# Ledger of designs, part 26: VH-VL binders against f4iux6r469to655

Target 1, 187 residues: f4iux6r469to655
Amino acid sequence: RLLQRLPGCVSRDLIDQLTVEYCYLNSKTNRKKLVKALFNVPRTSLELLAYYSRMVATLASCMKDIPSMLVQMLEDEFNSLVHKKDQMNIETKIRNIRFIGELCKFKIVPAGLVFSCLKACLDEFTHHNIDVACNLLETCGRFLYRSPETTLRMTNMLDILMRLKNVKNLDPRQSTLVENAYYLCKP
Below, E stands for the ipSAE of ESMFold2; O stands for the ipSAE of ESMFold2 at other seeds; V2 stands for 0.75 times the mean of E and O plus 0.25 times the DockQ between their complexes.

## First folded at step 10 (VH-VL; framework fv_mosunetuzumab)

Design r4 (at its last look DockQ between E and O 0.83; V2 from the best seeds 0.00; counts 0 for: pae O 4.0 > 2)
Fold by ESMFold2 at other seeds, look of step 10:
Structure r4 (fold): chain C 187 residues (1-187), chain A 119 residues (1-119), chain B 112 residues (1-112)
Amino acid sequence: as target 1 above (187 residues)
Amino acid sequence: EVQLVQSGAEVKKPGASVKVSCKASGYTFTDYYIHWVRQAPGQGLEWIGWIDPNSGYTKYNEKFKGRATLTADTSTSTAYLELSSLRSEDTAVYYCARDFYGSEWFDYWGQGTLVTVSS
Amino acid sequence: DIVMTQSPDSLAVSLGERATINCKSSQSVLYSSNNKNYLAWYQQKPGQPPKLLIYWASRRESGVPDRFSGSGSGTDFTLTISSLQAEDVAVYYCQQYYSTPTFGQGTKVEIK
């Protein structure tokens, strides 16, 4: 199956070639299988997320159910986990939010979803939510800061982030992570 | 496609133990929690606990803590419920169910395993 | 634990008529930070395991007919079957997943 080649697509050329080959398998069943394969990227293979997002963006114009299914699964995953402190390891939450961020840069995830995720993390700025917020910003924060339509809202969110860092007693690792995320967005 | 196939019915005496299996297929077993839920005859659903097959971590309904043991064998993609010190009130159909990524709502259920405890 | 209470325990409805099942939680299952209600509905037909109908209080699972709808927020929730069909004879359960999962006691829906 072409889906077995997904983990090997570690370059733009490789994912683009696989994407072209996959265009010839356009059936509803095959599109569902592709979405499931993309969603189930291993938690340790975060380098693949940008390439998977590129494939989704390329297919989106002719296979609109691919992006819609994937985004719904990612949003449901985020919402399921954001409140749960004792069930989920950080690696799954990081995979989830980085994939959302990469898809945002490819205009597959709307900025509104990214801001909703960020807001949820800032509203309860403790535990894993600190790491999740910072990873989201590292993935797509500068993109949203530089986009005229979203600059003001991103600036407000970054101001809230820094206020929370100063008010909450973050450990040194998390404090550094927040500062790095902030200055990556606003150099 | 995703399937959860459970072991067959069991008949046990009070005080014995039972071990029910749940074989998963059609997905990556270690990426999803397995929950156990029981249903006594003519009664509603009662949550027993979950296991994360990746880490082996478990959580139990307090009612069953000390009697229920959840395990998973990643080499066979099989989850197990062991219930000890059986009483007649433990007569029920026992279901395994997969949640959506730790969500604790259950998108796939096994067919159920009837456990009958009688003297 | 959050106690889930359904009403009625049993409901008889003529074919084609509306069936309404209520579910009340002892605590809010709305998480204010994402504005989501952590509430699901299941259908259990005779001799079968439960089947997921609704999650997030109102979102239909794939393949669930449009006649099933969920509504409500916080502590009060409703499952509505707009036009009852013969195959809808089942027991219906609400379930919260805000914390440790708990189910309502069930509502049996029968043809009158």
Scores: ipSAE 0.300, ipTM 0.743, lowest interface PAE 4.0, mean pLDDT 89
Fold by ESMFold2, look of step 10:
Structure r4 (fold): chain C 187 residues (1-187), chain A 119 residues (1-119), chain B 112 residues (1-112)
Amino acid sequence: as target 1 above (187 residues)
Amino acid sequence: EVQLVQSGAEVKKPGASVKVSCKASGYTFTDYYIHWVRQAPGQGLEWIGWIDPNSGYTKYNEKFKGRATLTADTSTSTAYLELSSLRSEDTAVYYCARDFYGSEWFDYWGQGTLVTVSS
Amino acid sequence: DIVMTQSPDSLAVSLGERATINCKSSQSVLYSSNNKNYLAWYQQKPGQPPKLLIYWASRRESGVPDRFSGSGSGTDFTLTISSLQAEDVAVYYCQQYYSTPTFGQGTKVEIK
């Protein structure tokens, strides 16, 4: 029953309060249910992703299977969808990649996974992969650019992004998305 | 927990149509695609198509395009396969299955519906 | 369509022994951009629907015993049952999901 409150946690205080209450429900069945509820965040509620990621980070010290299961589900979802060019899946792809990016900022998703996702999108830089790459960069690109351990690799990825923009004939909307994402990382 | 419950067996004449239902429970119906797969007696598995219950968008195996129609009713959490112009080679068990977010591999399956086409 | 061909069509194995099932695809099911093989394995017992065993060629689905393992890449894949149990008597199918889903013709596993 606590899981029904997740969509209503629209502030740091609300998610922290729920996290404290949930920490006392430390059973394997409850942890699996929580992971499924977090994974199935409504597609229209992207603002919840940062709060859900915060909850996962807080619970990670007590319940290591929560981040492990969630990250595996998100990675499987990304890999399942990355070459599927159905327009009807874009909001699911955006939810997926923004969640991965938020979890990266909370040190739950390793940067290596983020770079793998970005590489996959840049390798086939068409359709939704352009939007997915830009959304990933908007979510965690500046974080990775400013982190000493990942600055060089992020710089290389941003260089590839701009080369692809200049070589590919992107429509104006996608061209603007790429420029916005780039300058968000490197103001 | 997640389950897919299909309608009962059907016996049809060649040239008729059949409509098989698949009622979903234990999860949010509109979050997952429903696929249809058939298995002729003593034969392997053949993919028919999928429907996204949220949008109504469908994709069909080219072999069945024009004869198969996939629909979903979100108010009853039920997916449907309608197959028209039935032939004896359409005799098979028809399964509905849930995929993992459009992945096209199937984590949950219905119990199957035997459709027999016989003159 | 990508054609999936299994071998053998039927296999008899003594209890506790290793069973090996091969699956070959007519085209590569490896997506180079993510280095993933889009291949699944299913078990089907008499009177039951298929049950997912393996996806991504080698990743075991939750609740599947450790004796089941998948391997291979590109066009050649193998399902291995390391120590056959009585409950493993079934027909096994490979399935690709790189493009339009297609299944192998099945491999019947029996106790010798």
Scores: ipSAE 0.435, ipTM 0.796, lowest interface PAE 3.0, mean pLDDT 90
ESMFold2 (binder alone), look of step 10: mean pLDDT 93; pTM 0.940

Design r5 (at its last look DockQ between E and O 0.73; V2 from the best seeds 0.00; counts 0 for: pae O 15.2 > 2)
Fold by ESMFold2 at other seeds, look of step 10:
Formats: sequence, C-alpha cells, structure tokens
Structure r5 (fold): chain C 187 residues (1-187), chain A 119 residues (1-119), chain B 112 residues (1-112)
Amino acid sequence: as target 1 above (187 residues)
Amino acid sequence: EVQLVQSGAEVKKPGASVKVSCKASGYTFTDYYIHWVRQAPGQGLEWIGWINPNSGGTKYNEKFKGRATLTADTSTSTAYLELSSLRSEDTAVYYCARDFYGSEWFDYWGQGTLVTVSS
Amino acid sequence: DIVMTQSPDSLAVSLGERATINCKSSQSVLYSSNNKNYLAWYQQKPGQPPKLLIYWASTRESGVPDRFSGSGSGTDFTLTISSLQAEDVAVYYCQQYYSTPTFGQGTKVEIK
C-alpha cells in the first residue's frame, strides 16, 4: 500500500510524509518489501535517489535492518556488474553508484565502501569503470574531500585518477568526464 | 512474489527439436536476465545460456552453440529455450532461472521441464 | 571454463552433528580489485529445483537458517551445516560466477 507511493515522492515533503506513515506500519515483512522497493528504483528516475536516501537515513536509528539490507544489496550489485561490459549495464551501474554516493552523504554507506568501489574502478580504469568512477565522484566526492576524516584518502584517489587520465588513451568524452569530476571535488 | 512457471514434460525422438517456455511474474521481466540450466537424470547441473529480455541479447555455453536458441516475448513475459538435433544424452530436466541483477547466481528457479529423448 | 570439484561425493552425518562439504575451483574465483569470491552454494531436494543458500562465498541468503555457513577463498571453499536437521537431507552444489557459470558435481548429504 504505502510502497505504491514511493515513485511519486519527488520532493522532501512527500518523502518525509511517507516516512512518517511507514513508521506506524512497521513489521519485518514490510521492512523487507521497503528495501526491495528502494533498491528497484527505476534507472530513469535518478532524482529519486536523494529522497530515497533521506528516507533510509530517517529510519536508520530505529530500523537498523533497513540500511544494512540495502547497503548489502547495493554492494553485491556493484561487485556483480563491475566486469560486465554490455551497454545495458551502464545505466544500471550509474544508478547503483549514484545511490551508493547519495547514501554516503547521509552517512548510511560508510566511506570505506565508497573508497573500495572507487579503487575497483581505478584498478581497471577502462570502459564503463571510467564513467562509474566519475559519477561516484560527482555524487559524493566533494563531500568526502571536505570531510576531515576522509580528505587525505580522497586527495590520494584524485591524484591516482589524474595519473590514469595521463597514461591511458581516453577518448575526449571520457577525458572531459575525468577533468570535470576532479575539479568538482577540488574547485 | 517472483515466479517462473515452465511448460510441461516433453517426449521426443532423436533428431527432433523441443521448445520449453518459462513464464515470469512478480517482477519487471525486462530488467533481469533469464538463464537456462539442465540436469540429466542422476547428474549435476549444466549451464546452457542466458537471454536479456530487454535487448534480445544472448550468450551460450559453447557446448550448445548452434543447437540452442534462446528467445523472449516481452508482451507475455515469457522466455523460451529451443534445442534442436536432439540426442539421447539431451534427456534432462531443463530449468529457467533468474539472476540477481546480472550477478549470474540464481535467486529464483522454475519448477523444471523434463525432456526425454529416446530412440 | 572453470571446473568445480566437490568432495566428498556423498556424506552420512548423525542428526545434530556437523556436516562439511568442500569445493575446489580449477582457478581462483577471487577478484582482488573488490576482494570478492564469486561463489554460491545451492541445496536441491528430490523433485525440486535448486535453492540458493550462500552467495559471495559466505553471505547467507534471506530465510536460510543460521546453521548454514560458507567459508574459504580463492580456490578452496567449504559449506558447513553446524547441526544437521532432518530437512537438510539433500544434494548440495557449489557454483562459480567469476566467468561462464559452472557447477560442482554435487555432494549428497544423508542422515547416518
């Protein structure tokens, strides 16, 4: 019932209202259904990711299984897709990594997971992994750069990114993506 | 709830073809791959291939390339396996299975379709 | 293709005792870049399709009892049933998804 309203929550007020209503209908079965509905966000509706992440953050203090299940599913999805090269996967990969990045800004995804995903992309910096790395940085890179606990690690990752741009034969689109991501993090 | 419901048992002679169906429900059919796996009587599991219902793209185990054809009908949410030039060693239960977001491990399986090939 | 070899082929275990199934891959199924082992375990009861138990070598699927656990890395993996129950009588398969999916030959678990 309430899950049918998720795709329509295109504002802060709408997602907050649904979150409040959900608290009154809490059960183990409903929590699992919520996680699956959040995870299955349409890849054409990336604007919903921030609102979904806000809902998860609000519920996290009282319903710890919601963030833990969602984060595990996103990590599993990242790992299963990182070596797939077909074009169908690029949109799913972008949805996946932007969701991870949004959840990181709400302190649901630990920074360690973000750095693991980024390192995986930099270790095999080809094809889709270039786009995935850049999208992750565009989503949460500046947040991590400005956070005292993660500034040094993020600076190191950005240095590696630029070295890889210099030694790889990137096409102009990907080269521009890398430059834009870098300067977005360090304006 | 995710369900994969397969067509009924088939008996075929060597040299014939068989077509097994797998009807999906409870999820968005075009967002997930459908895999086919077979199990000969008293034997283990053998992967045949996958189809991406969204694009029609396929991949086959080399053992079956040239004899297996995977198709999907998005209007009915149904995947199909067609296996041609049947031999007695093709006698097996044939399963369709959904992978978890491209992971290639299988969270939901059909009930299986027994195909018997006899001389 | 990566060959998956299980041992033993069959195993008889008393109720409440530990059952241990081994699986060996012909090459590593660990991607060092993400530190994940691309290995799953399935349970299959007579007349039923396989049921997923474990993925990523050690992550238990939702609804799978705590007595099932997976361990190992690289080429050597283990499925452990800490306290065998009557309903655990089945054939167990390991499967790699590092490359083209392949399955082990199966291990039949029976009550002694």
Scores: ipSAE 0.000, ipTM 0.477, lowest interface PAE 15.2, mean pLDDT 87
Fold by ESMFold2, look of step 10:
Structure r5 (fold): chain C 187 residues (1-187), chain A 119 residues (1-119), chain B 112 residues (1-112)
Amino acid sequence: as target 1 above (187 residues)
Amino acid sequence: EVQLVQSGAEVKKPGASVKVSCKASGYTFTDYYIHWVRQAPGQGLEWIGWINPNSGGTKYNEKFKGRATLTADTSTSTAYLELSSLRSEDTAVYYCARDFYGSEWFDYWGQGTLVTVSS
Amino acid sequence: DIVMTQSPDSLAVSLGERATINCKSSQSVLYSSNNKNYLAWYQQKPGQPPKLLIYWASTRESGVPDRFSGSGSGTDFTLTISSLQAEDVAVYYCQQYYSTPTFGQGTKVEIK
């Protein structure tokens, strides 16, 4: 089964080869199975997210339901979890937001979704939402800051982030995480 | 295909306990919470609680204070509801249902287990 | 707990006509941070478990016919069946998942 090879695709060449082989399996059932396998990437294997996002981007031109289904699942996961304090593992939230961020860099996730996620975390800037916001920025913040279409909105969000850091009583780990995320976006 | 298959109907006396099983198939059992919802005859739906099969974490509707116990066996992909100190008002169809990653809306439901409490 | 109230309790509609079911929550189920309404709709046919139709108030679940639509926001929600079919005879429930899940009392839809 080609899906069993997904966790082993730790390079551009490996994921590209698997992507080519997968094109020969183009049926609705196989596309749904692929989306499920991509979505269920292990929480401990975050390095795979960029390669999975590359595969999705490659398939997007001819298999439009793959990106559509994956993005919908990731958005639903985010919205389900952002309200629920201490009900889910932080690792799941981080996997979710980093995947959204990687797909944004491949122009599969629209920037509007990323800004909506970031806004939700900044509106309730406590607990896991601090870590989630910082991870999103570390993943795609510089990309959005450097893109002319989104520079102004990203700049505003970064200003809000720093104001929240200065007003909130963040522990040293989270304060450092916020500073690192900020300066990664605006070096 | 996702399936939740529940154990068969039970007839119990007041004061007894019942344990209902819910066997999951067609998906990764530990990726989804299992909820329990009951429906008394001719009545609407009432939420009992959830279990996270991955961690064993649970949450209960306060109405069932100390009477409901939710467990899961990941080796058999089976969730359990145990309800103790049964009363006549506990007569209902008991459903297990899957939520999407803690969302608390339920995309798949078991067929239901009728529990009848009668003297 | 958030109380969900449906109206009407029972509804008779001619085949092919529109059925409209209302659901009102005692508190808003709109979460301002993500602008989502935490509301779902279920169909329950006789002798069957509930089946998910709609989530986020207006998003159809996969495989649900286009004649089912959800609308509303905050505290007031509507399920519409644009052209009632024979297989749509069922009891319909709204459910909030903003907090501890609660369901409406149900609306029975019959063919007139």
Scores: ipSAE 0.254, ipTM 0.727, lowest interface PAE 4.4, mean pLDDT 89
ESMFold2 (binder alone), look of step 10: mean pLDDT 93; pTM 0.940

Design r6 (at its last look DockQ between E and O 0.79; V2 from the best seeds 0.00; counts 0 for: pae O 3.4 > 2)
Fold by ESMFold2, look of step 11:
Structure r6 (fold): chain C 187 residues (1-187), chain A 119 residues (1-119), chain B 112 residues (1-112)
Amino acid sequence: as target 1 above (187 residues)
Amino acid sequence: EVQLVQSGAEVKKPGASVKVSCKASGYTFTDYYIHWVRQAPGQGLEWIGWIDPYSGGTKYNEKFKGRATLTADTSTSTAYLELSSLRSEDTAVYYCARDFYGSEWFDYWGQGTLVTVSS
Amino acid sequence: DIVMTQSPDSLAVSLGERATINCKSSQSVLYSSNNKNYLAWYQQKPGQPPKLLIYWASTRESGVPDRFSGSGSGTDFTLTISSLQAEDVAVYYCQQYYSTPTFGQGTKVEIK
């Protein structure tokens, strides 16, 4: 019953209230059920990812296996899909990368994983990987650019992104998507 | 609890068609591909194809292209394999399997459906 | 398509001893950008569907005993059962998921 309320948590107050109520269900079975519910966020409900990430961050200090299980599942999903062009629905890839990006802003996903994901997309900068890279940047690129420990690495990645845009024959939609992502990080 | 429950065994004559069902529960059906894999008696595993229930998109092993049809009914959370122009070498156990988010490795399998093709 | 070849086709191993199954792919299944080998291992007991043991060549699926381990990279892979138990009698399959999924022909493991 509490997990059925997850899709309705469209505000900070709603997700915080559910998080408090969930703390009273602290068992390994219940923690696995929560992780599965969070991971299975509908592809059409991307607005929920920030609130889900907030819940994970709140629970991380007392339920260490929740963030570790969720991050493992998201990383496995990314690695499964990244080189498989047009063999998977783009919406699944976007859900995955935006969740990773949101969790990075809450310091649940380490920046190294984000840079690894971005590098993988830039190494094969075509089809869905262009959209995935841009969505990652739109989600957490400015955060990483403004963070002292990651500014230089993020700057280097943005330089590579723009170089690729200039030398690849991107269609107008993807070219605009790259420009928008770049300037969102470095306005 | 993730479950894939398949339809019962079938006996068919050469030239006929068979339709095997795979009912999914315990997860969001449209978020995962369903794959079909078969196993002839005493032999190994052979991939047939996948369907994305969200878009209806499919991909087939070239061996089965033109004979296999994969469909899904989102209202019943059920995937289907239809195999036409059956031959004796199509005698096998047919499995549905859920991939890990399009990864093409399979975390949950149905119980299998024996299809026997004999005259 | 990528052809997966297992060896041996069958093996008999005494209880408590090491079982080693080899799998060779006709092309590399290592994706250099993420350093992942797109290889899985399955166990199939009689009358049952396959069960996932290992993915990414060496990562154990949840609930799989520590005696199962995977190793290898590129084109050559190994599944090792460090101390064979009675419940490990099964046919074992490797599978690549780098491209169109293909399986090895299987290796039957029996108790000597």
Scores: ipSAE 0.452, ipTM 0.807, lowest interface PAE 3.1, mean pLDDT 90
Fold by ESMFold2 at other seeds, look of step 10:
Structure r6 (fold): chain C 187 residues (1-187), chain A 119 residues (1-119), chain B 112 residues (1-112)
Amino acid sequence: as target 1 above (187 residues)
Amino acid sequence: EVQLVQSGAEVKKPGASVKVSCKASGYTFTDYYIHWVRQAPGQGLEWIGWIDPYSGGTKYNEKFKGRATLTADTSTSTAYLELSSLRSEDTAVYYCARDFYGSEWFDYWGQGTLVTVSS
Amino acid sequence: DIVMTQSPDSLAVSLGERATINCKSSQSVLYSSNNKNYLAWYQQKPGQPPKLLIYWASTRESGVPDRFSGSGSGTDFTLTISSLQAEDVAVYYCQQYYSTPTFGQGTKVEIK
């Protein structure tokens, strides 16, 4: 049915077409089903996150519970994952944080949530949290750096990131990942 | 929508093994951990362990390590608990439960499987 | 392991009155990096599996009536039923998920 088409929406036109068709199904049950389908985007299909975020942004004005439910689910997932080191599936953590970052660029996730996620990763800057922080910055860091209302706060967070890189003795892969994320935000 | 349906009650002798199944439906099986929790008659809840169906990774409560084995079959969306070297104190209702996206709180529970260990 | 201790073990409350259940953890379940308390509450009726009521110490699960509320932080937590209904007769469990999941021993709530 319409939700089965979500994984195939690999262009702006396709997601926009599905979004228009979905407006004809505006019921509480259908909105919950849509949110669950968006949240369960395949780990292997991260390119869909921008298109899913576009759909959410389009629907936000007429279906206010869709963005609120999705953001709450993503925040709960982040808070669960950031503390858990014995979960070995980094792909779920990357899916989570990239979705948060994409939604931030569409102004669905407030910048405050992004900074809270980044701060949590920097507070315990080891293991998967290094990769998660860098993926968040790669997704929306430059957007927040270029935005006047968030430039100072992003600059401060990037300074903390570089200080941590220099004192934490990261392996070469993670050190390179941090450098790439930093210079993506502040070329 | 989300359902966890467990296998039927079992009666076992001390020293035997039991294998309890938990069939999941209504969601993507590999996106959520399955936990096992037991409840002895008239007693509280005791966590046994989890399995990540995506990777096959497991974690066990130390009190059950060596006796409990958690597996998952992604083709049938079914998780399994096998408990070996059964004793009378293993008599309990065994539940499977889904955690909310790795959070380790349990939003859906199976109906429970009574395992009775008696001579 | 973090030990969860509930009090009282049982509680008899008149219909429409407030029921209060306490839960204490042997270690803090507050993660300072995200300022979240990793604490959940469950309701279990006879012959049924547990049902999630509260997570993050104070967030109600969807479909849970407003009369259920959770509070507390760190090591001391409370589940409150503001106006006890007949259908609220059950055993209530707290559970931490800061580390290896552990449950309180349960609190049975009955009507006087």
Scores: ipSAE 0.447, ipTM 0.804, lowest interface PAE 3.0, mean pLDDT 90
ESMFold2, look of step 10: ipSAE 0.429; ipTM 0.794
ESMFold2 (binder alone), look of step 10: mean pLDDT 93; pTM 0.936
ESMFold2 (binder alone), look of step 11: mean pLDDT 93; pTM 0.939
ESMFold2 at other seeds, look of step 11: ipSAE 0.409; ipTM 0.794

## First folded at step 11 (VH-VL; framework fv_mosunetuzumab)

Design s1 (at its last look DockQ between E and O 0.03; V2 from the best seeds 0.00; counts 0 for: pae E 14.1 > 2, placed apart)
Fold by ESMFold2 at other seeds, look of step 11:
Structure s1 (fold): chain C 187 residues (1-187), chain A 119 residues (1-119), chain B 112 residues (1-112)
Amino acid sequence: as target 1 above (187 residues)
Amino acid sequence: EVQLVQSGAEVKKPGASVKVSCKASGYTFTDYWIHWVRQAPGQGLEWIGWIDPYSGGTKYNEKFKGRATLTADTSTSTAYLELSSLRSEDTAVYYCARDFYGSEWFDYWGQGTLVTVSS
Amino acid sequence: DIVMTQSPDSLAVSLGERATINCKSSQSVLYSSNNKNYLAWYQQKPGQPPKLLIYWASTRESGVPDRFSGSGSGTDFTLTISSLQAEDVAVYYCQQYYSTPTFGQGTKVEIK
């Protein structure tokens, strides 16, 4: 019942209200159901990702299995999709990587996972991986660039990104996407 | 919660076709691919192909090119395998399976549909 | 296609003893960019569909007993049942998902 309200939580107040109500349903079964509902966020509703990430961050202190299960599911999804060039549908990959990026800003996903995802995309910088890398950077790149503990590594990754743009034969859309992502991180 | 329910057993003559259904529930049907795998009596598992219900895109094992057709109906959350020009070697249990978080390995399987091809 | 070859085709193992099943792929199923082996293991009991045990070569699916473990990398993989139980009598399959999915021929495990 409460999980049916998740898609309607389009504000901080709405997700916070639902989060409080959910705290009173704290069982292992309910926690697993919540994680599955969060993971299955509609790919057409990317605006929900920040609110879902906020809910996870609020629950993390008292329901430690919620963030751990969700992060593992997202990592498995990323690894499953990154190699697959037969995928015609980029929207699932975009949902996945933006969720990872939002959770990173809420300190639920460790920066190491974000850098691993970036590395995988840059190692084979073609097809959907270009769009995925850029979407990750647009979501959390500036956050990591401004954070003292991650600034150097993000700078190195951005330098690699621009080197790849300059040496690869990108179409104009992807070339613009790379430039926009770079300058969003490092104006 | 996740469930894949397949249509019942079929008995067919050589040269006919068969259409097996797989109704999904407990998850967002268009977010996951449906794969088809068959198992001949006393033998192992053979991958037939996948369908992406979101786009309608498909991929087939080369062995089944021109004979297998995968479709999906998003309004009923149902995937279909149609296999034409049936031969006795096509006698098998046909499974639908959902990939595990988009990985092309299969976390949930249907109960199987026995297709028997005999004169 | 990547050919998956299991050995042995069958084995009989005493209750409580270790069962070891090998799987060899004709090509590496390791993707260097993410350092993951695209290899899964399934258990199939008579009259039932296959059930996922292990993915990424060594990651156990939720609810699978810890006596099941997977190991190996590249082209050579192993499923180990550390202390065989009566309910573990089944046929076991390896499967690669690096490219077009293919399965090993299966290994039947029995209590001796």
Scores: ipSAE 0.367, ipTM 0.768, lowest interface PAE 3.8, mean pLDDT 90
Fold by ESMFold2, look of step 11:
Structure s1 (fold): chain C 187 residues (1-187), chain A 119 residues (1-119), chain B 112 residues (1-112)
Amino acid sequence: as target 1 above (187 residues)
Amino acid sequence: EVQLVQSGAEVKKPGASVKVSCKASGYTFTDYWIHWVRQAPGQGLEWIGWIDPYSGGTKYNEKFKGRATLTADTSTSTAYLELSSLRSEDTAVYYCARDFYGSEWFDYWGQGTLVTVSS
Amino acid sequence: DIVMTQSPDSLAVSLGERATINCKSSQSVLYSSNNKNYLAWYQQKPGQPPKLLIYWASTRESGVPDRFSGSGSGTDFTLTISSLQAEDVAVYYCQQYYSTPTFGQGTKVEIK
């Protein structure tokens, strides 16, 4: 079963091989099953997100509902979680935002969605949203900084992040996390 | 040439609503945020909020939450401010302004729309 | 919110003389990572919208005459017009964008 092999695709060659084999299963039911399998990546296996995003990008030219469905599910998940008070499930939020960031690097998620997610975290600059914003930046911040069409917007968002760090009294862990995210984007 | 062209002056009664438009041209509308700032007669500048035309995301000054609604129509490159439950102290010139890549300083401003609230 | 306080409220200056406007913020607006101050200056002539003059405290916007200069850091900032021209009659505002944008109350510059 091809979908059971997804967690084992820990290299570019392995995910590409699975992607080719999957093309022979091109039905709407199979595409929905693939999207659900990709979305439900284990929270402990974040290294798979880049390979899953590569598969989606490869399939996007001929199976346009796959990226469309996945991006919608990720955006819906972000919106459902970002405003929850007393948030206890940080691992799901990190998986979500890192997947969004990886898909942005493969040009499946538009940069505007990434900036909207980042703004939402900065507007409610609290415990979990600080970690979520920093994880987003660690995933795709440098990519957006290097891209000419988004460099200035990314720079300004980073400047806002550092302003918020200076205004709020963050504990040492979060202060370091913000600084590390900033310098990963602008080394 | 970047331009922000706003709708004409409005006269409203207390309790009514007003909707001000801001049509953008000369740049890619969805790449920049639009802010709204007002200025009561003889007074200084007061920030209302911003909208990201790409996503529809907004942020409001707490003073205006519940009364102000910012929207954008990407097909016409037009941003809108709707202000409800108008009071006489809402009499002001309302400006739209372009935020240069989320910088929150404003490089281009609309000509302003006078909204007068009187009984 | 960060409160911006300008001084003086009004200023009368002879043509060709120097005009100096001060702006103080209730807390520092210095961005430590790039050593920039999150401070802008605007000019507003009667019946017109504000016009951006200076951002990052000291960087002139394109097309702004070099007689306009900004200086200062942290909480204390100055806009200087080195040789006042008739066209410079306006109200000048400082604005911080370190956090939620706020403006100073304005300084009116007039010809003496």
Scores: ipSAE 0.000, ipTM 0.495, lowest interface PAE 14.1, mean pLDDT 87
ESMFold2 (binder alone), look of step 11: mean pLDDT 93; pTM 0.941

